VH-VL binders against AP-3 complex subunit mu (apm3). Designs and how they scored, part 21

Target 1, 249 residues: AP-3 complex subunit mu (apm3), of Schizosaccharomyces pombe (o94669r175to423)
Amino acid sequence: TNEFFIHVLERVSAVYQPNGKLAFGTVKSDMECKCQISGMPLLLLSLRPGTKLGNVRFHQSVNLKRWKQHPDQIEFIPPDGKFTLASFQTDFATQKSLPVVVEAKNKLDGRFEVRIRNTGKKSVENLKILITIPQALKSVTVTEGNYIFRASKYTHMEEGILEWSVKKLAWTSPALVLTGFLAPLKKDANSTEESSSYSKLEHLDLQYKLQGSTLHNFKVESLKMLNHPDKKSYKGVKHTIIAQNVSFR

## First folded at step 20 (VH-VL; from c102 with heavy chain Y59N K65Q)

Design c109
Fold by ESMFold2, fold request of step 21:
Structure c109 (fold): chain C 249 residues (1-249), chain A 121 residues (1-121), chain B 105 residues (1-105)
Amino acid sequence: as target 1 above (249 residues)
Amino acid sequence: EVQLVQSGAEVKKPGATVKISCKVSGYTFTDYYIHWVQQAPGKGLEWMGRINPHSGGTNYNQKFQDKATITADKSTDTAYMELSSLRSEDTAVYFCATEIGYFWRYAFDIWGQGTLVTVSS
Amino acid sequence: DIQMTQSPSSVSASVGDRVTITCKASQGISDYVAWYQQKPGKAPKLLIYAASSLQSGVPSRFSGSGSGTDFTLTISSLQPEDFATYYCQQYESYTFGGGTKVEIK
């Protein structure tokens, strides 16, 4: 075999405002490689000209002298099989919007509703929605997928995390909906003052995978074998966004 | 489209009673609180009270608890505020507002257009 | 009950100026603050919730900041349509600030 594979993984932890503006966050990226080139190849990976990799940590085989002179070129002798060529960060201020939008509401009868849509052009995979539930949960209905309620490990107070899992959210799908009902808290028997029997749910977190998309303009332009310039090799490049801790405020 | 539509302006004599309506459309009436806010001429906004249309329960600003009575009619999706024993200092614009229960929001999201009540001899 | 002290009471400014309005709470209220714009003869309009989150459809020249007791509304480049009175509101007991009238020429 005479192939070299690069999988660029962008791991997103972010807080977004409902209007789509980023409040804060990080994108940490890895170039995961798999070398199936025989011998001891000396490889030159060229990135899109002008590419800068923030806070970069390279595999020990990388020629740091060359990289310092040409920051869009990475020269290395890869180990056989899988390895991480680089770990880096990207500028969040230039990031594209994430495609999963959420509307989440509390109602006075103890209902809450979470509606999700995919506004992108590619399917979202392995979607998980995590909702902190501070009191007993009476019932849950979902239009698609599965749910599980993970009770708190510290007490039997009926509180915990509601996890809604959806294998695939297609961009052509109508909004998917979770509806839940909280069990009421007991009120003071002598109180005449209106008070809610239900805590307001205030936060949720998303996790998902988005294939074939990137939050930066990273591109592999070429891969050359410097010590055998007449040999040709196949390069495969894949991009995945992993939204691991995405929330709204 | 969520709307709160209030009844029209009123002119009253001291000692009279007025009942202002706030009709809700665009969502299920019993889902969210309805609040009432006073704005005296040339003055700022002052919260008067709220009603839970699901339960009928109310809370009042202490200043208004002997002046205002807030009710809700589920059959017409309408909240009401009655002001009794009107005095000249009750001359104001009165707004209704709803608080949509978004997870990440504490705000009066939608307001009625306001109802001017004028109390004069 | 929690008081909201809003300042200044009025501002006269030119188009393009940066305008800053402050509210101070009499005790800590986390980020449970909203800001409203009210034009003469109209109902208030929500601008900012949760101290810093911009309501949908509100121009990006508006921003909010603060936590605890001190909160700020900023208009980065004043426009003619920003002539209005602005109010803060805290959500523990729904008290409004006294208002700030912004006059533009």
Scores: ipSAE 0.640, ipTM 0.848, lowest interface PAE 0.8, mean pLDDT 86
Fold by OpenDDE, last read:
Structure c109 (fold): chain C 249 residues (1-249), chain A 121 residues (1-121), chain B 105 residues (1-105)
Amino acid sequence: as target 1 above (249 residues)
Amino acid sequence: EVQLVQSGAEVKKPGATVKISCKVSGYTFTDYYIHWVQQAPGKGLEWMGRINPHSGGTNYNQKFQDKATITADKSTDTAYMELSSLRSEDTAVYFCATEIGYFWRYAFDIWGQGTLVTVSS
Amino acid sequence: DIQMTQSPSSVSASVGDRVTITCKASQGISDYVAWYQQKPGKAPKLLIYAASSLQSGVPSRFSGSGSGTDFTLTISSLQPEDFATYYCQQYESYTFGGGTKVEIK
């Protein structure tokens, strides 16, 4: 069987403003390949015209001279099995928006609420919401999924990280809600000054996977075997977006 | 829709006391702080104080600590500000505002329409 | 007490102009700054919070920047409806700036 597979992995790190707008972000992409072609095929991978690979690192098999002349074409002799053909980095600002929207609010009674919604057209997988908790946590409820509170390793800190996990968030799903209650801080009984007994939450991180989508509109147009034009090789292309460090602050 | 509706304009003599109201609707009254802001004619905004409607606790600008008393009635979802020993300098528009906050950032996102208090002999 | 020094006190500008208003805090206040627009006879309206977060419904021509002690409100292209008085505020202790009146040239 003469088959060649490409899996484009886009790993996203981003910071969002409180209003949900992107402040800054980066996408690190890997073209992971699997070659099951007999012999020594000379392959030409053609990308969408105009495709620019920033800070690209190529596999040693790549003809760099040709690529410099034709940046949307990658010529190479693949090794057998799995390998990374190319790794590159792009600015997230020019990319499509991420589908998961988050809203968070604090209340005066120590209650806080986090709402998440998938605004895309595809389900996200392995969604994790990490919330930094600044004081003792009294209780948590979630509409879906599971939660784990990890207390700080430091003995004197009641702070920790609340992890909310949802295995799959369908795009048709209504908003999911996490409600937490903070324990009040101990106050001096003699203090006459009104102060919130509850610290403000300051940080939230998202992690999830989105299959079958691309932020770069990355497209492989063709894969050709240059030294054996009569041999037909099968090409399969998969795309995965990995939100690994998406922070709201 | 979140709304803050204040009581109507007041005309008072020097030395008198006035109490203005701010009725809140569109959210749970006890969830967020209510603030009061003074604006003298042709002047800027000045923060006066706030109340935690849940606990009843208050904080004041030192400038207004002896002038203003802020209270809240949970049963009517209404915050109040009483101004005592009124002087001509207390002539101003007074605003109430709520601090709801988004993603743990806060501002006065909803305001009342303001209440004019005129102090004249 | 944290003081907010706002400048200029007034600015004359034309439609289409870029307008910049500055607010300086007497001490570091991170991003705890909001900007408001006030028209005559009306209550202030929130434009920007967290120094740079545009409030929902506010036109994109408004932007905020800064951290620590120096903050800026920018109107990229002034529109007729933008003639008003603008205020900065730090919401650590809720002090307002002195205000900036944007007037028609």
Scores: ipSAE 0.781, ipTM 0.892, lowest interface PAE 0.5, mean pLDDT 92
Fold by OpenDDE, last read:
Structure c109 (fold): chain C 249 residues (1-249), chain A 121 residues (1-121), chain B 105 residues (1-105)
Amino acid sequence: as target 1 above (249 residues)
Amino acid sequence: EVQLVQSGAEVKKPGATVKISCKVSGYTFTDYYIHWVQQAPGKGLEWMGRINPHSGGTNYNQKFQDKATITADKSTDTAYMELSSLRSEDTAVYFCATEIGYFWRYAFDIWGQGTLVTVSS
Amino acid sequence: DIQMTQSPSSVSASVGDRVTITCKASQGISDYVAWYQQKPGKAPKLLIYAASSLQSGVPSRFSGSGSGTDFTLTISSLQPEDFATYYCQQYESYTFGGGTKVEIK
């Protein structure tokens, strides 16, 4: 067979400010390839003109000399099967925004609300919202999906992580809402100071996958076999964004 | 839209008591704290105290603990501050404010227009 | 009691100038600082919260930085409408700084 597949994986780690703006983030990208070409093909992968790969690490088969002269071209002799052609890291601040928007509020009666929306044009898959719960959780309701509360093993058994899972969040879907109720804090009988009987949430993390999108506008223009120009081996490029650690603090 | 509307200016004699109001609209009154801030003429801002409209619990700046009494009426979505034993030094603009915030960071994001209290003999 | 020491008390500047105001807390308060703008006869307006988070609707020329004890409000390019008094506040116990009046040079 003369088949070659490329899967571009962009793994995102980011921290957002309380106002919802990006504070800082990184994107680690991998070009995962699968080669099913007989013989020893000499391949030329052409990227969009002007493409620059920062802090790139190439597979050993890559002609680095040519790449240095033509940074938008990757020449290589692929091994058989699956391999990583290139890995590179970029600053998330220079990239497209992530599609999932989250809002969280605490109320004086112990209620907290987490609202999530897909502001993109494609569905998000395997969405997980991890909420750190600072005190006992009384109850939780969600508009969609499932939730699991995992109590902390190390500190106070009343504290833990609330995991909200949504299998698929369509971009056409209205906002989803999680409503939780915290149990009142045990007040010292001797404290005359009026304080909120409830702790405030302080942290949540998002995890999800977005298929068919790229943060870098990464585009493969062509894949050619240089030693056999008459043979077509390009089967397509897939893109996946993986939000691994998107934190709101 | 969230709005805090305060009662009008007051002129009082020394020793008198004044009660100013702060009507809240645009959100559930009991969800967030209401704060009071004093600003003497030509001076800076000074926090006086707050009330939890849900529980009725209050916290005061020690400086104002004997001067100000903060209350809330859930039926009218109105917070009140009563100033007793008024002196000339109590002449100031008083602001109410709420802290709704975004995520889990808080500030006084909505303010009333202020109420001038003048104490003169 | 947490004290907020704000400096300077006043600054004369021209349109286009970079203006920096500082606030020092008497103890570590993480990022629990807000900045307000107040114009004469008006209520204070929230500019920055959580030390560096810009409030919605506030121009990007305003920025906040700092953590722990030292905090800064910066106006990158002063505009005519920016002449006002600015206050920092810590919201653990809600103490305000003394204020900084930004005046026209």
Scores: ipSAE 0.784, ipTM 0.893, lowest interface PAE 0.5, mean pLDDT 92
Fold by OpenDDE, look of step 20:
Structure c109 (fold): chain C 249 residues (1-249), chain A 121 residues (1-121), chain B 105 residues (1-105)
Amino acid sequence: as target 1 above (249 residues)
Amino acid sequence: EVQLVQSGAEVKKPGATVKISCKVSGYTFTDYYIHWVQQAPGKGLEWMGRINPHSGGTNYNQKFQDKATITADKSTDTAYMELSSLRSEDTAVYFCATEIGYFWRYAFDIWGQGTLVTVSS
Amino acid sequence: DIQMTQSPSSVSASVGDRVTITCKASQGISDYVAWYQQKPGKAPKLLIYAASSLQSGVPSRFSGSGSGTDFTLTISSLQPEDFATYYCQQYESYTFGGGTKVEIK
């Protein structure tokens, strides 16, 4: 068989401001490949012209001299089987926006609400929302999925993590809502100041997978076998975005 | 639409008491703090205090602790501020404000139109 | 009590100018700072919250920066409608700065 497969994995870490705008973000990308080509093929992978790979690390088979001259062309002799062709890092600020939008509110009666919606055109998978909350959690309700509360292992930490899991969030789905109730704080007998009876939520994290999309503007345009131009190489390209650490503060 | 509508201008004599109102609409009254802010003529903004309409709990700027009393009526979705022992120095525009509708927001995003209180002999 | 020292008290500027207003907190307050615009006879309008988050509907020429004790409001290119008084506020204890009047040069 003359088949070559490319799987571009984009791992995203980002911090969002309260207004939903990106404050900071990075994307670590890996080009995972699988070569099933007979013989010793000399391959040329052409990317969209103008593509810049930041802090790129190449597989040892890559012709670095050619890359320096043509940074949108990767020439290499692939090993058999699976290998990572390239790893690189880019600034998320210059990339496409993530599809999952989060809104959160604190209420004076101890209620808090987290609303998530998919603004993209594709479903996200294995969505997890991690909400940092005080240990005094009274109740939780979700419109979809499951939740688990994990108390801190440290006796001195008043914080726990509420994990909200949704297997699949379709782009056509209405917003999902988690509602929680905090227990009242114990009033310090020595406090003369009337403080809020409830702690406020201040942080949540998102994790999910998005198949079939890319944050990068680069595209694999072609894969050619230079030493056998008459042979057709079969190319399969797959894209996956993995949100690993997307924080809202 | 969220709105805070305050009562009209007041003219009082020294030593009198005035009570101004702030009616809220467009959200659940008990969900968010109501704040009061003083602005003397030609001067800056000064935070006076706040009320938790749910619990009735209040916090005051120490400067206004003996001057202002903040209350809330859940049945009418209205917050009140009473100013006692009025003096000429109490002549100012008073604003109510709230903090609602945003992710982890604690700033005053919605304001009343203000109420002028004039203290004159 | 947390004090907010705002400077300058007034600034004369022309349309198109870059205007910078500073607010210094007497103690560390993280990013719990807001900026307001007030025009004569009107209530203050929220511009920036969380030190650097732009309020919805506010032009992008407004920006906020800072953390801890030093905070800055910047108008990148002053427009005619921007002549007003600006206030910083910390909302740990809700203290306002003294205000900065931006007036026409």
Scores: ipSAE 0.667, ipTM 0.837, lowest interface PAE 0.8, mean pLDDT 91

